# Designs tried in a protein design chat: VHH binders against EKC/KEOPS complex subunit cgi121 (cgi121). Part 15

Target 1, 174 residues: EKC/KEOPS complex subunit cgi121 (cgi121), of Schizosaccharomyces pombe (q9p7j3)
Amino acid sequence: MILPLFPETQVHVFVYENVSNCAAIHEQLISQNPIYDYAFLDAATILYKKQVYSAIIRALEDRRDEQMKTKTIHSEVILSLSPKTEISSAFRQFSMTKKSKNIVVVKIDSKLTEEEEFERLDKLVEGNRVEFSDEELQKLIDFKVLKKNYKLDPSTLENPLASILSSIALRGYS
Below, E stands for the ipSAE of ESMFold2; O stands for the ipSAE of OpenDDE; V2 stands for 0.75 times the mean of E and O plus 0.25 times the DockQ between their complexes.

## First folded at step 10 (VHH; framework vhh_7n9e_1)

Design d1 (from b4 with S101T; at its last look DockQ between E and O 0.73; V2 from the best seeds 0.00; counts 0 for: pae E 6.1 > 2)
Fold by ESMFold2, look of step 10:
Parts: sequence; structure tokens; C-alpha cells
Structure d1 (fold): chain B 174 residues (1-174), chain A 123 residues (1-123)
Amino acid sequence: as target 1 above (174 residues)
Amino acid sequence: DVQLVESGGGLVQAGGSLRLSCAASGFTFSDYWMYWGRQAPGKGREWVSGIDYSGGSTAYASSVKGRFTISRDNAKNTLYLQMNNLKPEDTALYYCATDYTPYYTRLSDYDYWGQGTQVTVSS
């Protein structure tokens, strides 16, 4: 997909459930294997498509404006999901771990079509691909984790999207 | 200021063992992934091993897997590398490193490195 403000930047987002090899993927990330150059997110932390797109947009805006805090665009997406500026906290809260069961995978600056990127990614992830949709994401979310990560209370849990998107857009300005 | 201080290097015969330590200060050690790297004379820095926040996940370069063991003690703010069955090709300056986004950044681009401790393995 192409985002209107970033017409030269191709982005793909994939969702996998019942992933059996998160530990192996995690080892490859620790080993800095460039084949694994994606943002791997724990799906337990993602409720909406717009949550992911807002983090991608924030990361791309920060790259454009030379305001990135992390070393790569994919790590910047992970930071951009967080309401806090502390990088290590953002990774502990949103990144895939060896214990994750379901993941959201983001590729920015792809030179490939969605299907071509999927064929590459499917060699790396042992899981069941599902649609990147609010319906599928709602099946995978852990609401206790979501509430903790974004400090949601009863008034915001009724309509959490606006609160979450504001946290992503305004981080570092409050 | 963030400081990483390595120790435990030295001269050792092939087949021998050494244990390296990296003392960390100036940051919350238990929040960071930690890495060992090495640099042989005339070569670039090479990633050796990495360990997550808690010590629960580790990874090793293929050249050292099965011989080296990375570990950490978060209560002592100390990272370790146990090196067994050392070979002459393990001769290098060994350093510890960290970054807030460690595995999404090449080791050479990490924000914090130690000064290193020399390991020399003789035939």
C-alpha cells in the first residue's frame, strides 16, 4: 500500500495467528540477520488497523523531518506505538517476544508487491496468515495489555481508538 | 554517563578458557539488551553474542556457538562471556555493547561500547 503523504513509500502489513516459531524468529533478530528486517509486533497489543497505520505515519514523518530516535524505520514504528518516549519500554511493551503467539509484521520501503513480500515472509513465519482487519485484530488483542499500555480507563475503553491515536500522534509534545 | 568496562582478557593457549566480564553503570542495566562483539587486527567489528533483558534469550555467531556462553547478572549490573575451547582465530579485542533498539541496528552503530579487553590465543 501507498500512504497519501508518502507516495514513494510502499508499506505492507501482515497478521499471523498461532505462530509456533516466535523463539526462532527472535533469535534471528538478536543475530541481526538482515533477512528479518521487518517490524515484528505482538498482536496482543494491537486492536485497530488505524493503530498500526498511525504508528507507521508517525515513524515516516519523523524520518522525513530528521527526528527519528531509533536507528531504523522498523524500530521507529515500534517506538511510535508507545505513548512514552522511553525506547526500551516501547520494545518491551509492543515488540514480539519468544513467548508471543500472534504477530503483526510491518515492512516499510518494500520493493515488492504484497504477494511477493508475503511469499518471502511466509518462509520465515510458521503460523496462519489472517486478514489485516479490525475484525481479525479484535480476536487477537489482550485488552488487559491494551489498557495498561495506553492507560485507558472506563471512559476511554468505550471508544479507545481516539485516545490511542492521540497518544501516538502527540508523544514527545506533552 | 553510561560506562561499559570489560575485563578478564589475556593470553591463553589454544583449547583454554577465559571468562570475560563487562561492568555497566550510568543506566538501568536490566532494561537493555546486551551484546559481545570482537575486532581482530585489520578487520571490522564482528558480532559475537547477544542476550535479552532478563537473560532468558541468547544468540551466538556460528563461529562460537557451542563454545561460548553469554550470561548476565542484573543484580550486579554485569554481563559475562564464558569462552571455552579457544582457538587462535578467536584472538581479538572483545567489547560489550548496548543500544536502546539493539537488534534493529547493526552492532557498529550502537550508542554505547566498552573500551574492550584483549584476548590472545596462542598455538
Scores: ipSAE 0.137, ipTM 0.593, lowest interface PAE 6.1, mean pLDDT 87
Fold by OpenDDE, look of step 10:
Structure d1 (fold): chain B 174 residues (1-174), chain A 123 residues (1-123)
Amino acid sequence: as target 1 above (174 residues)
Amino acid sequence: DVQLVESGGGLVQAGGSLRLSCAASGFTFSDYWMYWGRQAPGKGREWVSGIDYSGGSTAYASSVKGRFTISRDNAKNTLYLQMNNLKPEDTALYYCATDYTPYYTRLSDYDYWGQGTQVTVSS
């Protein structure tokens, strides 16, 4: 996928459900294995495609502007999901953990087609790939976690997307 | 200022055990993944072990897996490395390190390193 604002940057997003080896993946992330150069998100924290896209765009903008807060574009994506400025908070809020069951995986700057990237990633993730859609994401979301992460209240829950996007866009400005 | 101070190193016979400690200060310890690295004589610095924020997840180099155990006490701002069944090839200066980017992949670019503690394993 190519984002209009970043025509030279190829982005792929994958969703896996019933992942059995999140612990193993997390271990590889701790070991900083380059093969696992993705953003691994807990699907329980993701409600909309636009939420993910907004985070990706924010990260890419940060990179473009040489204002990244983290050292990698993928970690910046994770940070960009959060309304908080602290990296640790963002990771705690949105990144995959060993306890995760469903994940969203983001690849930035891919040199491969979506299918080729999937084949590569499929060797790392033991789970079922599902469509990256709002319909599938809403099946995996934990609303309690979502509400907590974005401090959603009854008024903002009427339009959660707007609130989420605002939080992402205005991180550090509110 | 960020400080990482290792201790617990020493001379031990092969098959012996040591427990290294790393006292951290100058930052919110619990908000950082922590790592152990080591540098043997004539070799480059190598990654040994890592631990996430809470200690719920850990990772080890293949060479030390099953023998070393990384842990942390966030209340004490201390990182530990329990080293069992030590081998002569484990002889090295052991460093405590941290990085503010968990997904970063280059050991040499970690943000902070301690001064190291010497571990010598005799045959």
Scores: ipSAE 0.894, ipTM 0.939, lowest interface PAE 0.5, mean pLDDT 95
ESMFold2 (binder alone), look of step 10: mean pLDDT 81; pTM 0.816

Design d2 (from b4 with S54E L107Y; at its last look DockQ between E and O 0.92; V2 from the best seeds 0.00; counts 0 for: pae E 3.3 > 2)
Fold by OpenDDE, look of step 10:
Structure d2 (fold): chain B 174 residues (1-174), chain A 123 residues (1-123)
Amino acid sequence: as target 1 above (174 residues)
Amino acid sequence: DVQLVESGGGLVQAGGSLRLSCAASGFTFSDYWMYWGRQAPGKGREWVSGIDYEGGSTAYASSVKGRFTISRDNAKNTLYLQMNNLKPEDTALYYCATDYSPYYTRYSDYDYWGQGTQVTVSS
């Protein structure tokens, strides 16, 4: 997938449900295994495709502007999901943990086709791939977590996408 | 200023045990993944172990897995490395380290390192 704003950057997003080896994946992340050069998101925290895209775009903009707060584009994607500026907060809010069951995996700067990337990633993730769509994400979301992460209230819950996107876009501008 | 101060190293016989400590200050300890590394004589620094924010997840180099245990006490701002069944090849200067970005993939580029504590394992 190519984003119009970043035509030179190929992006792939995958969704896995019923992942049995999140603990193992997390261990590899701690080990800083380069094979696991992805952004691993807890699907329980993701409601919309546009939420993910917005985070990716924000991260890419930060990179373009040499304003990344993290050291990798993938960690920046995770940070970009958060309305908070603290890296640790963002990771606690949105990153996959050993307790995760469903995940969204983002690859930036891929040199592979989507199919090739899937084959590579499928060797790392033990779960069922599902379509990256709002419909599938809605099945995996934890609204309690979502509400907490973005401080959604009854008024914003009428249009949570707008609130989420605003939070992502305006992080650090308060 | 960020400070990492290792302690607990020393001379031990093969098969022995040591417990290293790393006292952290100058940053919010619980907001960072922490790592142990080591540098043996004539070798480069190598990654030994890592631990996430709360200690829920840990990782180890294959060479120390099953023998070393990393842990942390966030209330005390202290990182630990329990080393059991030590081997002569474990002889090294052991460093405590931290990094801003959890997903950063190069151990050598960690943001902060301690001074190190010497561990010597005799045969």
Scores: ipSAE 0.873, ipTM 0.927, lowest interface PAE 0.5, mean pLDDT 94
Fold by ESMFold2, look of step 10:
Structure d2 (fold): chain B 174 residues (1-174), chain A 123 residues (1-123)
Amino acid sequence: as target 1 above (174 residues)
Amino acid sequence: DVQLVESGGGLVQAGGSLRLSCAASGFTFSDYWMYWGRQAPGKGREWVSGIDYEGGSTAYASSVKGRFTISRDNAKNTLYLQMNNLKPEDTALYYCATDYSPYYTRYSDYDYWGQGTQVTVSS
């Protein structure tokens, strides 16, 4: 996929359910294995496609403006999901952990087609790929986690998307 | 100011054990993944081990896996490396290191490094 504001940047997003090897993937991230250069998100924290796209766009804008806080575009996506500026908080809240069961995986600056990237990723992830869609994401979300991460109150519970996107857009202005 | 201070190095015979400590200050220690690296005389730096925020996940270079154990005490802002069954090829200056980003960063790209503590393993 190509985003209109970033026409030279190819992005792929994959969703896996019932992942059995998150602990092994997490070990590879700690060891900084370049084969694992993706953003690995816990699907329990993601309700909407637009949530992920908004974080990707924010990360790309920060890269364009030389305002990235983290070392890679993929780590910047994880930061960009957070309403706060603290890097460790964003990773604790949104990143895949060794205990995660379902994940969303983002690749930015891909030189591969979606199917080629999938073939490489599928060697790394032991789980079932599902469509990146609001329908599939709704099956994997933990609403208690979503409410905590974005501090959703009763006024936003029925339509949390606008509140979530506002939190992503306003990070650093409060 | 970020400060990382290693200690616990020394001379030890092959097969022996040694425990390194890294005292950290100037940042919120529990917010950072932490790493050990080493540099043998006349050679480049080698990544040795890493540990996540809480110590629940660790990783090791294949050359030390099963012999070395990384751990941390967030209440004391201290990183540890327990080194068992030491070999002469483990002789090196050992550094602790950290970076603001917990994702992909080449070992040489970390923002903060200690001065190191010398470990010498005699044959």
Scores: ipSAE 0.354, ipTM 0.716, lowest interface PAE 3.3, mean pLDDT 87
ESMFold2 (binder alone), look of step 10: mean pLDDT 81; pTM 0.807

Design d3 (at its last look DockQ between E and O 0.81; V2 from the best seeds 0.00; counts 0 for: pae E 4.6 > 2)
Fold by ESMFold2, look of step 10:
Structure d3 (fold): chain B 174 residues (1-174), chain A 122 residues (1-122)
Amino acid sequence: as target 1 above (174 residues)
Amino acid sequence: DVQLVESGGGLVQAGGSLRLSCAASGFTFSDYWMYWGRQAPGKGREWVSGIDYSGGSTAYASSVKGRFTISRDNAKNTLYLQMNNLKPEDTALYYCATDYSPYYTRSDYDYWGQGTQVTVSS
């Protein structure tokens, strides 16, 4: 991924389908195991690559500007997906749960190449890696969830990208 | 004001049981992840157990797994720790803590209780 404003910040994004151990991963997140220091997102909430990239960029901008609301850059990505500033709501809406089937996993400030990071992540996630692409994400999305999370009406739902990105960019201004 | 108030500590013989409570007020309890920690004299803080906002997922330190059970009652804004088969090494000040997020925070929780003493004798 290309982040011109943050050229020294290595970011990796992975997508897994048919994940069988989300409950075990969730338990590790509760225990705050540093090996699991990623943003784990429910793929049912993610339709576009740009949705994820916009949240990453917003989180990095807030870190740069000393305006982060959460304790880690990965939790800030989860908040940044939300159109609202309420932290608990963002986590409930976008984070992986023990019942999730498909996930999007983000690593920021990686010291590893994509293949090296994948090797480590693959030890943690029992599922099938798929390409991080709009085509694969569209197979995993739940449009009812997307509509609710971003308050989309019928006129925007067929072309929701601009509405979603505006919601992410305008968080805290409306 | 945010308050976390622990109770239920005391002196107990090895092999015995205690149930700790943490009464929460001043925030929306059901929005927060809850944790138990402990601190023995002269030692640093030790993470003991955690539970998600709904009570659906839990985690335990290896030293207490199988003996301790964390639970919560969101209608009563109360967190619990059932401690069974207690050992002298469980002697510590037990405190509850809370955070909005499951991600690693290095024990930088949003709110902390003052703790309740648990002393386990041989």
Scores: ipSAE 0.244, ipTM 0.646, lowest interface PAE 4.6, mean pLDDT 87
Fold by OpenDDE, look of step 10:
Structure d3 (fold): chain B 174 residues (1-174), chain A 122 residues (1-122)
Amino acid sequence: as target 1 above (174 residues)
Amino acid sequence: DVQLVESGGGLVQAGGSLRLSCAASGFTFSDYWMYWGRQAPGKGREWVSGIDYSGGSTAYASSVKGRFTISRDNAKNTLYLQMNNLKPEDTALYYCATDYSPYYTRSDYDYWGQGTQVTVSS
């Protein structure tokens, strides 16, 4: 995938359900294994494709402008999902944990095709890949978590996407 | 100012045990993953172990897996490394480290302690 604003940057997004080895993946992240150079998100916190894209774009913009708050583009994606400025909060809110069952995996700066990247990632993730779509994401979302993460209320729940995107865009400005 | 102060090192015979401590201050300890590293004479820094925010998840270098145990007490702002069945090749200056981001390279931590010396005799 190529984003229009960043034509030189290849991005891939994958969704896995029923992942059995999230604990093992998380261990590898703690070990800082370079093979696991992805953003691993808990799918329970993701409702829209645009939510993910917005975070990716925000991270890429931060990198472009040399304003990244984290050390890696993938950690910046995780941070960019959050309305909070604290890195730890963002990770607690959106990052995959050992308890996760469904995940969204983001790869930035890939040199591989989507199929090649999938083959590579498939060796790391023990689960079923599903389509990266709003329909599939909606099946995996935990609305309680989503409401908490973005402080959604009855007024914003009429159009949660707008609220989410605003939160992402305005992080650090409110 | 961020401070990491290691203690607990010393001289021990092969097969012996040591428990290292790292006292952290100057930041919200529970908001950071923590790590142990070591540097043997004439060698570069080596990653030893890592632990997530709550201690619910840990990782170890293959060379120490099964022998070392990393833990943390967030109430005490302290990181620990229990080292059992020590070997001469474990001789090194041991550092605790942290970074403001969980995703980073092993060679680029923001903060390191001064280290505590562990010497294992044969």
Scores: ipSAE 0.841, ipTM 0.915, lowest interface PAE 0.5, mean pLDDT 94
ESMFold2 (binder alone), look of step 10: mean pLDDT 81; pTM 0.817

Design d4 (from b4 with Y53W; at its last look DockQ between E and O 0.85; V2 from the best seeds 0.00; counts 0 for: pae E 2.8 > 2)
Fold by ESMFold2, look of step 10:
Structure d4 (fold): chain B 174 residues (1-174), chain A 123 residues (1-123)
Amino acid sequence: as target 1 above (174 residues)
Amino acid sequence: DVQLVESGGGLVQAGGSLRLSCAASGFTFSDYWMYWGRQAPGKGREWVSGIDWSGGSTAYASSVKGRFTISRDNAKNTLYLQMNNLKPEDTALYYCATDYSPYYTRLSDYDYWGQGTQVTVSS
């Protein structure tokens, strides 16, 4: 896809459920294998499409403004999901781990169509692709994790979207 | 200031063992992924092994898998590499490294390296 604010930047987002090889993927990330240059997110932390898009936009804005804190645009997406500025906290909270079961995968600056990128990614991930939609994300979320990551109180859990999006947009300013 | 200081290198016969240590200071050690690399004479730096911030996940280059074991002690801010069944091709300067951007950093872009400790394997 093309984001209206960044028309020169092609982005793809994929969602996989029932992933059996997160441990193997995680080992490849530790080994710094360039084939795995994606943002791998734990789907248990993602409730909305807008959550992911807002993090992507924040990361791209920080790149444009030369304010990135991490070394790649993909790691910057992971940081951008967090309400806090600490890199280690963001990765602990949002990144795929060896124990993850469902994942959201982001590719930024792709030179491939969505279908072509999927064909590459599908060789790396042993799981079932599902639609990137609020409906599918809602099935994969862990609300206890969401509440902890964004410090949502009980009154906001019914409609947490605004609180989450403001946390992403205002990180570093509040 | 960030410092990484390796020790434990030396001369060893093929088939022998060494244990390397890397003492870390100037940062919150438990927040960082840690790595070992090596540089043989006349060659570029080679990634050897990595370990996550808790020690729960590790990875190894294929050339050392099964022979080397990476570990860490977060209470002592120390990274280790146990090297068993050493071969002459393991001869290299071994260094520990880290970066602020966990595992999404290419080998050449790490922010911090130690000075290294020499391992020489004879025979």
Scores: ipSAE 0.450, ipTM 0.764, lowest interface PAE 2.8, mean pLDDT 88
Fold by OpenDDE, look of step 10:
Parts: C-alpha cells; sequence; structure tokens
Structure d4 (fold): chain B 174 residues (1-174), chain A 123 residues (1-123)
C-alpha cells in the first residue's frame, strides 16, 4: 500500500486473530530482534482502519518533520494512536502484550509486496490472518478499552471515529 | 538528571553467583523498559537482558539464558540481575540501561547507560 502523501513509503497492515505466541513475540521485541521490525498493536484497541491509517500518517508526518518522539517509525505509530503524549502510556494503551490474542501488525518502509511481507510475518505470528477491514476489526474490539483509551462518552460515541481521529490529530495540543 | 548506578559486581569463581543492582533516579522508573548490557575486554558492548514495565516479560541473550534472571522493583526504582553459574566468558563490565522507547533497532540507541559494575569470573 502506498499512501498518497507519502508515495515513497510502502505500508502494509495485517490482522491476526487467535494468536498463540504473543508472549514469544513480546519477548523478541524486548530482545530487539530486528526481524520483528513491526508495530504490534492489540486488536482490542483498534476499531477502524482509519484509526490505524491516521496513526501511520501522523507517525510519517512526525518523521518527515523530524519530530518523532520515539526511536523508530513503528514505535511512533503506536504513540500516534494515543491521545496521550507519554510513550509508556501509549504502549500500555495500544501495544500488543503477552496476553493479547488478536493483533494488528503494521509494517512501514517495506520493500516487499503485501504477499511477500505476509509470508515473512506469517513465520513470526502463530495465528489466523483476517482481512484488514472495519468489519473484522469490530469483531475484535474491546469497547471498554476503546472507551477508556479515548475517553469516549455517550456524546462522542455517536461518532467514535471522529473523536478518535481528533484525539490522534490533536495529541499534544489538548 | 537521569542516573543509573550499578553495583554488586566483583570477583567470583566459575560456577559462582552474583546479584547486580541498578539504582535508577531522575525519571519515572516504572515507565521504561530496562536492560542489562556488558562489555568484555577487547569486545564490543553486547545486550544481556531486558525487562518490560512491570517485569511481566523478560528476555535474555542466548549466552546467558537459563543462568541469569532479570527483575525489577518499581517501588525501589531498582533493576536486578541475578547471575548464576557464572563462567569466565561472563567477565565484563556490566551496564544498566534504559530507553524512552521500547522498540529499538540497535543497542546504541538506548538513551541512558550507567557507569557499569565490573564482574570478573575466574577459572
Amino acid sequence: as target 1 above (174 residues)
Amino acid sequence: DVQLVESGGGLVQAGGSLRLSCAASGFTFSDYWMYWGRQAPGKGREWVSGIDWSGGSTAYASSVKGRFTISRDNAKNTLYLQMNNLKPEDTALYYCATDYSPYYTRLSDYDYWGQGTQVTVSS
């Protein structure tokens, strides 16, 4: 996938359900294994494709503007999902944990096709790939977590997407 | 100012044990993953172990797996490394390190390192 605003940057997003080895993946992340160079998100925290894309765009903008707060573009994606400025908070809110069962995986700056990237990632993730769609994401979402992460209330729940995107876009400005 | 102060190193015979400590200050300790690294004479700095926010997840270099245990006490702002069954090849200056971002590509990307504590394992 190529984003219009970033034509030189290829992005891939994958969704896995019933992942059995999140703990192992998390261990590899702590080990800084370079083959795990992805953003691993807890699918329980993701409701919309646009939520993920918005975070990706925000991260890419930060990189472009040399304003990244984290060390890697993938960590910046995780940070960009959060309305909070604290990296630790963002990771606790949105990042895959050892207890995660469903995940969204983001690859930025890929040199591979989607299928090739999938083949590579499939060796790392033990789970079932599902379509990256709002329909599939809404099956995996934990609304309690979502409401907490974005401080959604009955008024904002009428249009959660707008609220989420605003939170992402205005992080650090509220 | 961020400070990391290692202690607990020393001379020990092969097969012996040591427990290293790293006292952290100047930042919210519980908000960061923590790491141990080491540098042996004539070698570059290498990653030894890492631990996440709460200690619920840990990782080890293959060379120390099964022998070393990383832990943390967030209430005391202290990182630990229990080193059992020490080998001469474990001889090194051991560093405590932290990073603002949990995702890293290189060991050198860590934001802060301590001064290190010397561990010497004799044959």
Scores: ipSAE 0.735, ipTM 0.872, lowest interface PAE 0.7, mean pLDDT 94
ESMFold2 (binder alone), look of step 10: mean pLDDT 82; pTM 0.821

Design d5 (from b4 with T98R; at its last look DockQ between E and O 0.83; V2 from the best seeds 0.00; counts 0 for: pae E 6.1 > 2)
Fold by OpenDDE, look of step 10:
Structure d5 (fold): chain B 174 residues (1-174), chain A 123 residues (1-123)
Amino acid sequence: as target 1 above (174 residues)
Amino acid sequence: DVQLVESGGGLVQAGGSLRLSCAASGFTFSDYWMYWGRQAPGKGREWVSGIDYSGGSTAYASSVKGRFTISRDNAKNTLYLQMNNLKPEDTALYYCARDYSPYYTRLSDYDYWGQGTQVTVSS
């Protein structure tokens, strides 16, 4: 897909459930395998499509403004999900771990169609692809983790999307 | 100031063992992934091993897998590399490095490197 504010940047987002090889994927990330040039998110931490898109937009804005805090656009997406400024915290909060079962995978600057990208990614991820939708994400979310990550309380839980987006947008400002 | 100081290198016979240490200072050690790399004579720097923030996840280059073990003691701000069954091809200057994430495109993207410790394995 193309984001309106970034027409020259193609973005793809995929959701996988029941992934059996997250540990292997994680090792490949550690080993600096360029084939794994994606942002791998723990789906347990993602509730809305807009949450992911907001993080992507924030990361792209940071890149545009030459203000990225991380080394890659994909790592910046992970950072951008977090209300915290600490990179380590962001990764601990939102990045896929070896224990993850469901993941959201983000590709920035793709040169491929969505289908072509899927074919490549499908070789790396051993799981079931599901639709990238709020409906599917809601099935995968861990609300305890979500509440912790964004410090949601009963008042903010009335409109968690607004709170999450505010946290993403205002990271480093409050 | 950020510092990474490697130690433990030396001359060892093939089949021998060494334990490298990397003493970290000047930053919150537990907030970074840690890595070992090495550079053999006439070759470029290559990745050897990596470990996550807590040590719960590790990875190794295929050439050292099963022989080397990376570990860390966050209380001591120290990274370790246990090298067993050393081979002449393991001869290299060994570096420790830090970075905040595993998401890299190049080895040179690591945030900070130490000065290295020399490991020489004789046949």
Scores: ipSAE 0.695, ipTM 0.854, lowest interface PAE 0.8, mean pLDDT 94
Fold by ESMFold2, look of step 10:
Structure d5 (fold): chain B 174 residues (1-174), chain A 123 residues (1-123)
Amino acid sequence: as target 1 above (174 residues)
Amino acid sequence: DVQLVESGGGLVQAGGSLRLSCAASGFTFSDYWMYWGRQAPGKGREWVSGIDYSGGSTAYASSVKGRFTISRDNAKNTLYLQMNNLKPEDTALYYCARDYSPYYTRLSDYDYWGQGTQVTVSS
């Protein structure tokens, strides 16, 4: 897909459940294998499509404005999910780990169609692709993790979207 | 501020072993991924090994896999590299580095790295 604010930038987002090889993917990321140049997120931390889109947009805005804090656009997406400016805590909280079971995978600046990118990614991830939708994400979320990551009050947990999106949008400005 | 101090290098005969240490200070060690790299005379820097923030995941360059073991002690803020069955081609300046992220980046782009410790392997 192409975001209206960034018409020259092709983005793909995939969701996998029941992933059996997160440890192997993690080793490839440590080894800095360029084939694995994606943002690998733990799906337990993602409740809404808009959460991911907002982080992508924030990362792209920071790249455009020469304000990126991390070394790649994909790592910047991970930082952008966090309400805080600390890079290490963002990675600990939102990145896929070797213990993750379900993941959200983001590719920015893709030169491939969604189908071509999927075929490439499917060779790397041993799991079942599901639709990137609020319905599927809500099945994979861990609400205790969500509450912790965004400091949500019990009453806000009933409809946390606005609080989450403002945390992403306002990080570093308030 | 941030300091990474390598030690444990030296002269060793082929087939021998050395254990390198990297003492870290000035940052929260357990929040970072840690790496070992090396630079032989007249060559660019090579990635050798990496370890995640908890020590639960490790990776190695193919040339050292099975011979080198990376580990960390987060209580002592120290990174280690156990090097066994050393070969003359392992001769290099070895340095440790930190980074926030496992995502693709070049070795030269790490946040910070130490000054290194020399390892020389004689035939």
Scores: ipSAE 0.152, ipTM 0.577, lowest interface PAE 6.1, mean pLDDT 86
ESMFold2 (binder alone), look of step 10: mean pLDDT 82; pTM 0.827

